VH-VL binders against q8ixk2r445to577. Designs and how they scored, part 34

Target 1, 133 residues: q8ixk2r445to577
Amino acid sequence: FFGMLQNKGLTDYCFDYNPPDENQIVGHQVILYLCHGMGQNQFFEYTSQKEIRYNTHQPEGCIAVEAGMDTLIMHLCEETAPENQKFILQEDGSLFHEQSKKCVQAARKESSDSFVPLLRDCTNSDHQKWFFK
Below, E stands for the ipSAE of ESMFold2; O stands for the ipSAE of OpenDDE; V2 stands for 0.75 times the mean of E and O plus 0.25 times the DockQ between their complexes.

## First folded at step 1 (VH-VL)

Design tc3 (framework fv_traxivitug)
Fold by ESMFold2-Fast, scan of step 1:
Parts: sequence; C-alpha cells; structure tokens
Structure tc3 (fold): chain C 133 residues (1-133), chain A 122 residues (1-122), chain B 107 residues (1-107)
Amino acid sequence: as target 1 above (133 residues)
Amino acid sequence: QVQLVESGGTLVQPGGSLRLSCAASGFTFSNYWMTWVRQAPGKGLEWVANINQDGSKKYYVDSVRGRFTISRDNAKNSLFLQMNSLRPEDTAVYFCARTYYDFWSGKYFDYWGQGTLVTVSS
Amino acid sequence: QSVLTQPPSVSVAPGKTARITCGGDNIGSKYVHWYQQKPGQAPILVVYDDTDRPSGIPERFSGSNSGNTATLTISRVEAGDEADYYCQVWDSSTYHVFGGGTKVTVL
C-alpha cells in the first residue's frame, strides 16, 4: 500500500512529515495535518517488512517508536527492519506496533490545536483506524 | 490546585433576573475557555454557554440565547452568567467548568465547581 | 444535530465489569468524554478523548469509541463506583451535547 495515511475518526487528517531542515530528515516527530491530496509530505509507503516509509527525501526515512516512548519519530530505514520500526496494519484498520503491543492513535497535544499520532492501549476507537487514500 | 466556586443562586420569580459568579483559582484563568453547565432537579446535564480566553467568542444553547449573557473578568479570575427573563424551566443547579477547547474537537470539562442552585418559581 | 442515547440504568455485582454505552450517529468520528457524578456532588471527568484518563482516575476505567457506539468500561467494580455516568461530544451545530446519563448500581 502507498499514499496518504488517513484517520477514520479524525476524518480530514493524514500522517504528515515536514522536517524544518531538508538536510536532516530524521529525528523529528511525525504529525497529523489536514489532508491536502497532493502527496509530498503526506506520502507514505507500507512495505512487506511492516515499515511505514517516507521517501520524499533521501535517504529514506522509516517511522519508529523508541522503547518507553509513545511518539512516532522518523529514523533511517535499515536493510532489515528493526522491531521498533514494525507496524502491523490489521484488517480492521488498526496500526499495531508489535514491540510495544500498542496501537497508533490520533491524539491532540495538550497545549495546542495540533494533532499527532501516538501509541496508546489498543481499543476499537475510530481514532485508531487508518487507511491509505 | 484548581478550584472553581460558584455563587449567586437563589429563588427568583418568573420574568426576573439573576447574576451568577464563579471564582477561579489555582491556574492561569485567562488561558482557558470557560463553560456553564446546568442540571435540573433529578435530570441530566445540559450545556448552557461557553466563552473563549479573551471573551471575544460566546456560544449559547438555543433555549437561553437572547436571555442569558456569559462574560468574564480575567483580572479578577471570575466568570459570570447574567440571566434575564427567567422561566420555571431554568430551575437547575448551575455548574462552572474549565474547558479544554481545541480548534478541531476535543472539547471537554476537566474541572467543575460544586454548583449553585437557581429556583424559578412564583 | 447530535442526540446521545445511554441506557437509564446498569446493575453490576462487586468485582465484576460494568459497560455503559453511548449511542450516536457516526459517534466514532467524534471524541467522546465521560463524567462521573455522585449524589449531591459535581461531576468529575473520568475519561477524555475516547480512551485517556485524567491523573488520579484508576486504571479500572477505560473507554472505546467506534461506529455508532462509544463505551465506558469499569472493571473490578467497587461500591464507590456507584454513580450516574454521562457521555459528552462536541458538534458544530449543537456544540456540547451530553447523553441522558446512566445510573450504575453496585449490588
């Protein structure tokens, strides 16, 4: 699958990665932003290794969650995907992070009007359901 | 420690007026939307009105629009509800609540006062 | 416009699980928040944004929201959980909308 990764519950929002410095595409948090339908910073690829890849810039980035954290951070992709970069896209639309046993949920920041994807305990919430558009 | 204390509830006759107050402490009052929620005796919760940080935006439930006015005084950490042309169906406990008010959604009430009873009866 | 439907009452034995539903058209596309109210007291927030708990709320309280039904789940119910529970959403046409409330009785 590839395209814009949209949230079922937060219906107008897509995964978005817009690093402030094009010379360093890794190390920044993935956010959610209004879907614009043009790909670019919202274009992601789900691979056979269960990675969510961002290849708009080189080198290619892969979304990861570090141990004990709940934020999705862009890391460098590896030839063999490490466990912290593996997300299982399930038939119900859940995006399951196997290493932590948690699901990716659309969530708001406490002090802002911004939304971000975060790891949360898995529920049947539409805010934990994702699809490629 | 967040505290909200309502005052002003009393018995008033139909057609009368009343002003409720809510005194806030323990947080930066000017950074939050504030809300009034009411509950008629033995009934459920009903949202009444909310107001943004600087008082420039105010919203009301249809049944009170034109009769009630929500306002705030950030220098005094106080929220107000001016109630005019009161009706028997306005009889309720009125709660003051601190509101998380996101641009897109996620609008909920994280701290509530104990409420003040308004009785509208002849 | 939104209308939220809750069962008027739920009975549960101590130590068992109570489930309180909140029905609404396409409610899964909205954030649902839950409040607990004990007799003579103000409501308190127990679950916000479908699944999150405020500091101080026990892990026994959890929420879910999908399709046309949101659910508040209280596991290992204690006598002190006996209360009225309200769901709440925001709607652009009606603003804040509360469900009718569910009285949880611990038998």
Scores: ipSAE 0.000, ipTM 0.565, lowest interface PAE 11.5, mean pLDDT 86
Fold by OpenDDE, second read of step 2:
Structure tc3 (fold): chain C 133 residues (1-133), chain A 122 residues (1-122), chain B 107 residues (1-107)
Amino acid sequence: as target 1 above (133 residues)
Amino acid sequence: QVQLVESGGTLVQPGGSLRLSCAASGFTFSNYWMTWVRQAPGKGLEWVANINQDGSKKYYVDSVRGRFTISRDNAKNSLFLQMNSLRPEDTAVYFCARTYYDFWSGKYFDYWGQGTLVTVSS
Amino acid sequence: QSVLTQPPSVSVAPGKTARITCGGDNIGSKYVHWYQQKPGQAPILVVYDDTDRPSGIPERFSGSNSGNTATLTISRVEAGDEADYYCQVWDSSTYHVFGGGTKVTVL
């Protein structure tokens, strides 16, 4: 699967990544933004290694969850996907992070003007449902 | 597995002080708002106090404001409730609850401890 | 001063449907959450945000909210459903408010 990764509950919002420096693509948080499909910011790929790859110029980035965190951070992809970069996109649309055993949920926390995907306990909420478009 | 374990509840005289503790495990404690809810014997649930992730925001029910102080130690995964100038009407089981806060959420309590009993009596 | 009103008790036969109401002024404009509490136990979230159900909670539990009344519906009631049920909302002025609770008795 590839393309825009869109949330079901938060209508018209997609995974979005736009690092301030195109030559330093890792270390920043993935956010949610209105789906527009322009450029590379909203193009992701779900791979056979269960990675969510940010499709840009080399080196390629893969979404990871750092220890003790609930945010999705861009790391470099590795030859063998590390445990903190493995996700399962379920048939019901849930996006499950294997290591934390949590689901990715569209959210907006206090002191933030932007929406972000966060790890939360898995529920049947549409805000935890995702699909590629 | 999310776990919340309250402690510190005991018998205390009116005007006395007591400090309750809640030990959290099974989740990233510092990512969540935490709440104290109490229940008088044979009565319903009553919200007491909230605290945000870093402790910068605290809210209280009117009846305890100025007497109770909620705090947390994220390094120790612990929530606290300092209760001063206790009254008989403060007698209750005090529950620690993990709280879900979000922009479009209704703000609810998804996990609760078993509670600790505080009895204020002469 | 948000006040949530629940009936003090509801009786239901096994296999039947129990409906617990939570009344409040314009409660339909707020998210309502529901908790189950059995004697000597911690409350358990059974419905949140009016209609959503936590993982592990049976589909027999459902919620609705409109106008001045929110409702928790328990279909195909079992003996294990006997408990106290509380509705709850959040308000910017009063913060978290609970209903008075409803004791559900399975006959």
Scores: ipSAE 0.007, ipTM 0.628, lowest interface PAE 10.3, mean pLDDT 91

Design tc4 (framework fv_traxivitug)
Fold by ESMFold2-Fast, scan of step 1:
Structure tc4 (fold): chain C 133 residues (1-133), chain A 120 residues (1-120), chain B 107 residues (1-107)
Amino acid sequence: as target 1 above (133 residues)
Amino acid sequence: QVQLVESGGTLVQPGGSLRLSCAASGFTFSNYWMTWVRQAPGKGLEWVANINQDGSKKYYVDSVRGRFTISRDNAKNSLFLQMNSLRPEDTAVYFCAREYSSSPYKFDPWGQGTLVTVSS
Amino acid sequence: QSVLTQPPSVSVAPGKTARITCGGDNIGSKYVHWYQQKPGQAPILVVYDDTDRPSGIPERFSGSNSGNTATLTISRVEAGDEADYYCQVWDSSTYHVFGGGTKVTVL
């Protein structure tokens, strides 16, 4: 699958990656932003290795969660996906992070109009359900 | 060491007025939305009013709009609720609570509450 | 305006699981917060943003929120969990709304 990764509960929001410097694509947090339907910063690819890839720049970025953390950070993709970069998109729309055994949830950040995906204990919550559009 | 302490609750006649205060300590008061929540004896929680960081935005439950005024004094780390035209159904314990920097957020912590009784 | 519906009471034996529901039209699109209140005391936040816990709240408290129903789950219930529990949401048209509360009785 590829396209915009949209949240079922937070209906108008999609995965978005907007690094401050386009020449430094790694190390920054993935955010959620209003879905605009134009691809660009919201275009992701879900691979057979269970990676979520960001292909706007070369080398390709892959979403990862560092051990003990709950934020989704952009890392460089590897030839063989490391465990911290593997997300299982389940039939019910849950996005399960194998290494931590947690699910990706749309969560509110500091600002009222600011949302981010975070790892949380898996529940049957609409804010934990995702689909490509 | 975050604390909220309410004061001002007392017995008031119907049609009377009363001002409640909430003293905040242990955090940067001016960075947070603040709220008042009330609870009638033996009943559930009811949100009353909230106010943003600088006091430019205020929201009220319909039943108190035009009668109650929420305000704050950031220099004194204090939140207020001015209650006018009080009715028997306004009888309740009034709690002060902190909201995070955005208004549609959690309430944490809560003060101990102050009892307002509106009766003849 | 909008109404959140909670069962008035739930009974549970010690060590078992208590489930408290909060019903609301399309509540799964909103973030739900849960408060615990013991007699004569101020409420305390036990679960926020559907699933998160404040520091000091044990992991046996958890939440979920899907469709028209949000649920607070208390696993391995202890006598000290006996209290009233309230759900709460924000909506831009109705502002903050609390559910009617659920009295949890242990044993």
Scores: ipSAE 0.289, ipTM 0.798, lowest interface PAE 3.5, mean pLDDT 88
Fold by OpenDDE, second read of step 2:
Structure tc4 (fold): chain C 133 residues (1-133), chain A 120 residues (1-120), chain B 107 residues (1-107)
Amino acid sequence: as target 1 above (133 residues)
Amino acid sequence: QVQLVESGGTLVQPGGSLRLSCAASGFTFSNYWMTWVRQAPGKGLEWVANINQDGSKKYYVDSVRGRFTISRDNAKNSLFLQMNSLRPEDTAVYFCAREYSSSPYKFDPWGQGTLVTVSS
Amino acid sequence: QSVLTQPPSVSVAPGKTARITCGGDNIGSKYVHWYQQKPGQAPILVVYDDTDRPSGIPERFSGSNSGNTATLTISRVEAGDEADYYCQVWDSSTYHVFGGGTKVTVL
């Protein structure tokens, strides 16, 4: 699967990654932004290694969850996907992070009009449902 | 199963102090904001205080600021509310609830509550 | 600052539809959550983020939010739906705010 990764509950919002330096793409947080399909910042790929890849830049980035965190951070992809970069996109649309046993949920940042994907306990909320468009 | 159990509610005189506890189970306690909500007899719900994951952020309703202190012990999966200088208007059932740290900012689940009665 | 206004009571016959309003300035720009509370019990989340329903909550419960009014709708009302219902929002200045609550009576 590839393309825009859109949330079902938070309508019209997609995974978005726009690092301040395109030559240094790792270490920043993946956010949610209105789905626009412009540029490269909303193109992701779900791979057979269960990675969510940001393939528009070299070296390739893969979404990871750092220890003790609930945010999605861009790391470099590895030949063998590390445990903290493995996700299961399930048939029901839930995006499950294997290591934390949490689900990715669309959420609003504190005291802001911005949104981010966060790890939360898995529920049946549409805010935890995702699909590629 | 996610569960919250409050304790510590009792009768206390005006000006007195009381410490409430909330025992959490069934979820990763340290990953969530926690909140206290109270309900005076026959009245509605009133948010009292909340605390973030590591306790570095605490917020209070104006009427309790300076008198109440919210805290938590993540190692013990416990939430606390230290209530000082209690007033009759603080009489209420006090609920603890799990709060999401970001939108939707909802409370789920709630404990059954513990009754605090402030009376001379 | 956010003030949420609910009607104090709503009466509805079994099988009919109850609508509980929550008024607030530009409440449509906020996520509204609804809680059901029966006598002597803890509140239970029944609708969140305006329209979403927690697992285990019947489809009879639905929500909407637009302009200055959020609404909890309970269709095909049953005797067991008799309870107090509270709306709630988060505000950057006042933090969590509840409506005054609405007593739903099933006739």
Scores: ipSAE 0.005, ipTM 0.612, lowest interface PAE 10.4, mean pLDDT 91

Design tc5 (framework fv_traxivitug; at its last look DockQ between E and O 0.04; V2 from the best seeds 0.00; counts 0 for: pae E 4.1 > 2, placed apart)
Fold by ESMFold2, look of step 4:
Structure tc5 (fold): chain C 133 residues (1-133), chain A 121 residues (1-121), chain B 107 residues (1-107)
Amino acid sequence: as target 1 above (133 residues)
Amino acid sequence: QVQLVESGGTLVQPGGSLRLSCAASGFTFSNYWMTWVRQAPGKGLEWVANINQDGSKKYYVDSVRGRFTISRDNAKNSLFLQMNSLRPEDTAVYFCARVGATYYKYGMDVWGQGTLVTVSS
Amino acid sequence: QSVLTQPPSVSVAPGKTARITCGGDNIGSKYVHWYQQKPGQAPILVVYDDTDRPSGIPERFSGSNSGNTATLTISRVEAGDEADYYCQVWDSSTYHVFGGGTKVTVL
């Protein structure tokens, strides 16, 4: 239920979070980067509250999507997970965002060769499938 | 308002030469990779060539390498295909197309209407 | 260069769902684009990056891409959807690879 969250279709890419200040973890976008497991940037926990937690800091960060947006950003975790921080990692590997009813997809960042996780309509695409390593 | 318009297609003899042009409007032409795609009568789409933003990288399908040259003039918002040593199998409608971003890894989101090249005696 | 295999034709009744497949070795690791072409017209992009639609393309066009097969799905087909459909990827050598095309007939 924890480790590096890897994409099936975009092979060897993982969720990565690299805030500019390790003590100021809120408000930055989660990216995809080559899986390496170094520097604590790629370790996440999937919790029983359906949160994706960034566990290298206290207070812990939880991935959220703000209403009407498609980007995954870091919020502070709360005692009861807010709706915008709830994701279901399904048995087929899809990562479903409950509030939006959309799935997390490995997508190209607009106007670049880099990749980010974004919300998209759910499909059976390998770019929408994720697993922990 | 985003538009691509091809011109220059005509009847040529085998072994002849022809230059196709594609005029772009309604977008910042120099931000995009551009491509030529052809379609022989009654056949499917075949990629021919592409070119990056400043023209420093050019790629061709093997069947035209050494015979065709893709080029662009960003000041004139124009894409070109110089076709030499034409063969009957080069007969096709030639489309110019924009790759759908600043990088060639996206789909072709804007197409011209095509220009017909016929290579025949 | 990669070879993309499409069935030459698919027939579908109005209001039903058409599924057009595009087979390729490990195509699930590539981003797949789909084009619609009507007779005498230029192609138009209907799906890109496996699943996304350009502005103006109805939601009944959708895509998926897993393993060795990408699929374009057209739900609630209309007579106006009768066209040739092509899949396309950029392979690692920057070659553009089109499938052979699938003629969708709405009867």
Scores: ipSAE 0.243, ipTM 0.796, lowest interface PAE 4.1, mean pLDDT 89
Fold by ESMFold2-Fast, scan of step 1:
Structure tc5 (fold): chain C 133 residues (1-133), chain A 121 residues (1-121), chain B 107 residues (1-107)
Amino acid sequence: as target 1 above (133 residues)
Amino acid sequence: QVQLVESGGTLVQPGGSLRLSCAASGFTFSNYWMTWVRQAPGKGLEWVANINQDGSKKYYVDSVRGRFTISRDNAKNSLFLQMNSLRPEDTAVYFCARVGATYYKYGMDVWGQGTLVTVSS
Amino acid sequence: QSVLTQPPSVSVAPGKTARITCGGDNIGSKYVHWYQQKPGQAPILVVYDDTDRPSGIPERFSGSNSGNTATLTISRVEAGDEADYYCQVWDSSTYHVFGGGTKVTVL
């Protein structure tokens, strides 16, 4: 699957990665932003290796969650995907982070009406359900 | 210690006026949206009014719009509810509460113990 | 005049699971908050933004929110969980809206 990764509950919002410099695509947090339908910063690929890849800039980035953290951070893709970069997109739309056994949820940033994907305990919530548009 | 303390609740005749106060301590009051929530005896919670950080934005439940005015004094860490043209159905315990973050759609994470307003003859 | 519908009461045995529902049109598109209120006390926030818990709230409390129904789940119920529970959302026309409340009795 590839395209814009949209949230079922937060219906107008998509995964978005806007690195401050196109030559440094790693180390920053993935956010949620209004879906614009133009790809670019919102274009992601879900691979058979359970990676969520960002291919808009080179080298390719892969979404990862560091141990003990709940934020999704852009890291370099590895030749063999490490466990912290593996997400299972389930039939019900949940995005399960296998290493932590948590689900990706559309969540609010503290002190703002901005949204980010965060790891949370898995529930049957629409804010934890995602699909490629 | 984060705390909210309401005061001003008393017995008032229908058509009367009353001002409630809420004293905040233990946090930076000016960073938060604040709200008033009421509960009639034996009934559920009903949101009444909401105010942003600087007091420039105010929202009210339809039944009190035009009669109640929410306000705040950030220098004194105080929230107020001016109630005019009071009706028997305004009888309730009035709670002040902090909206969890600075965004007004968040839940209410700190509550006062409430102050009872009785409107009757 | 509440847009949110809760059952008036739920009975549960100690150690079992209580589920309190909150019905609302497209409530899954909104973030739901849950409050616990004991007699003579102010409400306390037990779950916010569908699933998150404030510091000090035990993991026995969890929430979900899908379609037209949000649910507060209390696992391994204790006598001290006996209280009224309220759901709450933001609505663009009516602002903060509370459900009618559910009285949980632990038998």
Scores: ipSAE 0.622, ipTM 0.888, lowest interface PAE 1.8, mean pLDDT 90
Fold by OpenDDE, look of step 4:
Structure tc5 (fold): chain C 133 residues (1-133), chain A 121 residues (1-121), chain B 107 residues (1-107)
Amino acid sequence: as target 1 above (133 residues)
Amino acid sequence: QVQLVESGGTLVQPGGSLRLSCAASGFTFSNYWMTWVRQAPGKGLEWVANINQDGSKKYYVDSVRGRFTISRDNAKNSLFLQMNSLRPEDTAVYFCARVGATYYKYGMDVWGQGTLVTVSS
Amino acid sequence: QSVLTQPPSVSVAPGKTARITCGGDNIGSKYVHWYQQKPGQAPILVVYDDTDRPSGIPERFSGSNSGNTATLTISRVEAGDEADYYCQVWDSSTYHVFGGGTKVTVL
């Protein structure tokens, strides 16, 4: 699967990554923004290694969850996907992070009008449902 | 230097056709989304059409859909707007602009000086 | 369908601060861009992504965006700042949306 990764509950919002330097793409947080498909910032790939890959740059980036965190951060992809970069996109649309055993949920950023994907306990909420468009 | 130069604007009768061109220089044209924005005399800016890097995706304002076609030739660093079935309300200065893509920016960071299209009987 | 509302005009004395508002439903959740346009010229991007400033644009130009209002602030206004200013966002239904524009007059 590839393209825009869109949330079901938070209508018209997609995964979005905007590194400040196109030559240094790791270390920043993945956010949610209106789905528009312009540029490369909303293009992701779900790979056979269970990665969510940001493959618009070389070296390629993969979404990871750092220890003790609930945010999605861009790391470099590795030849063998590390455990903190493995996600399961379920048939019901839930996006499950294997290591934390939590689900990715669209949420409002604290004290902000912005939205971000966060790890939360898995529920049946549409805010935890995702699909590629 | 980074530059966009529009051409092709002229006087046409209602129902007529016109093709605008935009020549890009000073940057890797094929890396950017491109857009057309128009401005009627004494009025504000109005988005007209977008096209992605390879032309596989095109978007239009409702009022021009089915009449206007945006296209590009990356080998010639050129953007085009084919305008058919022109109406008096299409009268405007037409700007081509670059949508920022080299860094996180969805604004239009480079503009041409515009070309005037006048639709009148 | 997104609609961006700007005041038609703003007057400011030289050396003072001009604030141009751009109203829209939940505009704070969008990235707002601002353009300056002088008569007979093309628009110039002066603020992008709410707060960021392109190179070459004076630091006197700044932006903010929260709730239902984005604001372009021009501090220490100069005569050369007299122009029309437009806000702009992306909308999933209408794509690029511009405000109606604000004429800034330096008194």
Scores: ipSAE 0.320, ipTM 0.815, lowest interface PAE 1.6, mean pLDDT 93
OpenDDE, second read of step 2: ipSAE 0.316; ipTM 0.826
ESMFold2 (binder alone), look of step 4: mean pLDDT 93; pTM 0.954

Design tc6 (framework fv_traxivitug)
Fold by OpenDDE, second read of step 2:
Structure tc6 (fold): chain C 133 residues (1-133), chain A 120 residues (1-120), chain B 107 residues (1-107)
Amino acid sequence: as target 1 above (133 residues)
Amino acid sequence: QVQLVESGGTLVQPGGSLRLSCAASGFTFSNYWMTWVRQAPGKGLEWVANINQDGSKKYYVDSVRGRFTISRDNAKNSLFLQMNSLRPEDTAVYFCAKDLYRGIYYFDYWGQGTLVTVSS
Amino acid sequence: QSVLTQPPSVSVAPGKTARITCGGDNIGSKYVHWYQQKPGQAPILVVYDDTDRPSGIPERFSGSNSGNTATLTISRVEAGDEADYYCQVWDSSTYHVFGGGTKVTVL
């Protein structure tokens, strides 16, 4: 699966990664932004290693969850996907993070009008449903 | 040193056609989205069209849809805007702009523009 | 459909602070970018993604965005800062949208 990763509940919002330095793509938080279908910053791929890869350019970034955190952070992809980079995109649209045993949920950023994907306890909320478009 | 140089702007009658060109240098042209923005005399900036790296995706402002065609030649580091069925309201300085590497949010470099005048 | 509203003009004395506003419905949920344009010249990006500054742009230029208003702040204004300033956002229906522009005059 590849393309825009769109949320079902938060209509018209997609995974978006916009690092301050286009040549340094790691270390920043993945956000949600209006789906536009234009740029690489909304292009993601779900791989056979259960990675969510960002961009088609080298080096490739993979979404990771750091210990104790509930945010999605961009790391470099590795030959063997580390445990903190493994996700299961289930048939029902839920995006499950294996290591934390939590689901990715579209949420409002605290004290902001922006939105971000956060790890939360798994529910049947449409805000935890995702699909590639 | 990024450089964008527009050309082709001239006087044309309503209903006429014109093709603008933008010569790019100083960066890997084929890696970036490219954009046309226009500015009517004494007025503000208006986004016109943009195109992705390989030309597979094109977007237009509604007022030019069906009349204008954006294209590019990556081998020649060139961006084009074919303007057909021109109207007086199309009169403007047309700027060539470079998008950021990720594509779509903002324009980090602009050319000096080329003036298109549509008048009878 | 998306409209960005800027004041037509802002006057500021040298050394003082100029604030240019960009109003839009829930603009705080969008990235706002700012461009400077001097007469007869091409626009120059001065702020992007609400708060970020391109290399080469002085720290005197800063941006903020919340609610329905984005603001470009120019501190310690210099004569060379006299120009038109435009805000810009992406919209899913209208794509790239610019504000009407603000002429900053240094008194």
Scores: ipSAE 0.028, ipTM 0.685, lowest interface PAE 4.4, mean pLDDT 91
Fold by ESMFold2-Fast, scan of step 1:
Structure tc6 (fold): chain C 133 residues (1-133), chain A 120 residues (1-120), chain B 107 residues (1-107)
Amino acid sequence: as target 1 above (133 residues)
Amino acid sequence: QVQLVESGGTLVQPGGSLRLSCAASGFTFSNYWMTWVRQAPGKGLEWVANINQDGSKKYYVDSVRGRFTISRDNAKNSLFLQMNSLRPEDTAVYFCAKDLYRGIYYFDYWGQGTLVTVSS
Amino acid sequence: QSVLTQPPSVSVAPGKTARITCGGDNIGSKYVHWYQQKPGQAPILVVYDDTDRPSGIPERFSGSNSGNTATLTISRVEAGDEADYYCQVWDSSTYHVFGGGTKVTVL
């Protein structure tokens, strides 16, 4: 699958990666933003290795979650995907991070009106369901 | 650090008018939506009205629409609720609350409330 | 207007778990927020966006939201948790809606 990764509950929002510095495309947090249908910062690919790849810039980025963290961070892709970069996109649309045993949810940090994807306990909420558009 | 202090609550006769004020401090007031929530004695919470950063967008619960007007003065860090044609069922403690919005709302800080009693 | 249904009361012994439900049609597609209110005091936010806690709220408070039911769970209940709890959602057609409230009594 590839395209815009859209949230079922927060229907106007898509995965978005907009690094502030083009010289350092990795190490920044993945965000959610209004779906615009133009690809670019919102174009992702789900691979057979269970990676969520960002192919708009070179080198290619892969979404990862570091141990003890709940934020999705862009890392460099590896030839063999490490466990922290593996997400299981299930039939119900849930995006399960196997290493942490948690699901990706459209959420906000305290005192913020900006939506971001965060790891949360799996609840089968529509805010934890995603699909490619 | 965040503080919201309501004032203006008093006894008013049915059909009367009253203006409530809320003084905000400890945050950049002009960057946030603000809301009024009320609670009748012994009853639950009821949202009343909210207002966006510059005052260009305002929303009201159906029961007060046309009677109440929410407004703000960003230079004075103040929120207001002008209440006209008051009814006994408007008797409540009125809370001022800080409102976060970009497609969804919740109230992270609340004032202590001010009591409005509408009775003869 | 949309209605959020909460049980009027829940009784729980100290150290046990209290669960407060908030029922609403397709509430799982909305974000649910939870407030605690003690007598004579302003409400305080205890859970926002279904699952998240503000700074200062103990980990004993947790939330979930799926289908037609959202739940606030208070683990290892303490006497100080005795209060009224309200759920709340935003909907573009009905704006802010609060549940009727649940009085949690600790033993």
Scores: ipSAE 0.498, ipTM 0.846, lowest interface PAE 2.3, mean pLDDT 89

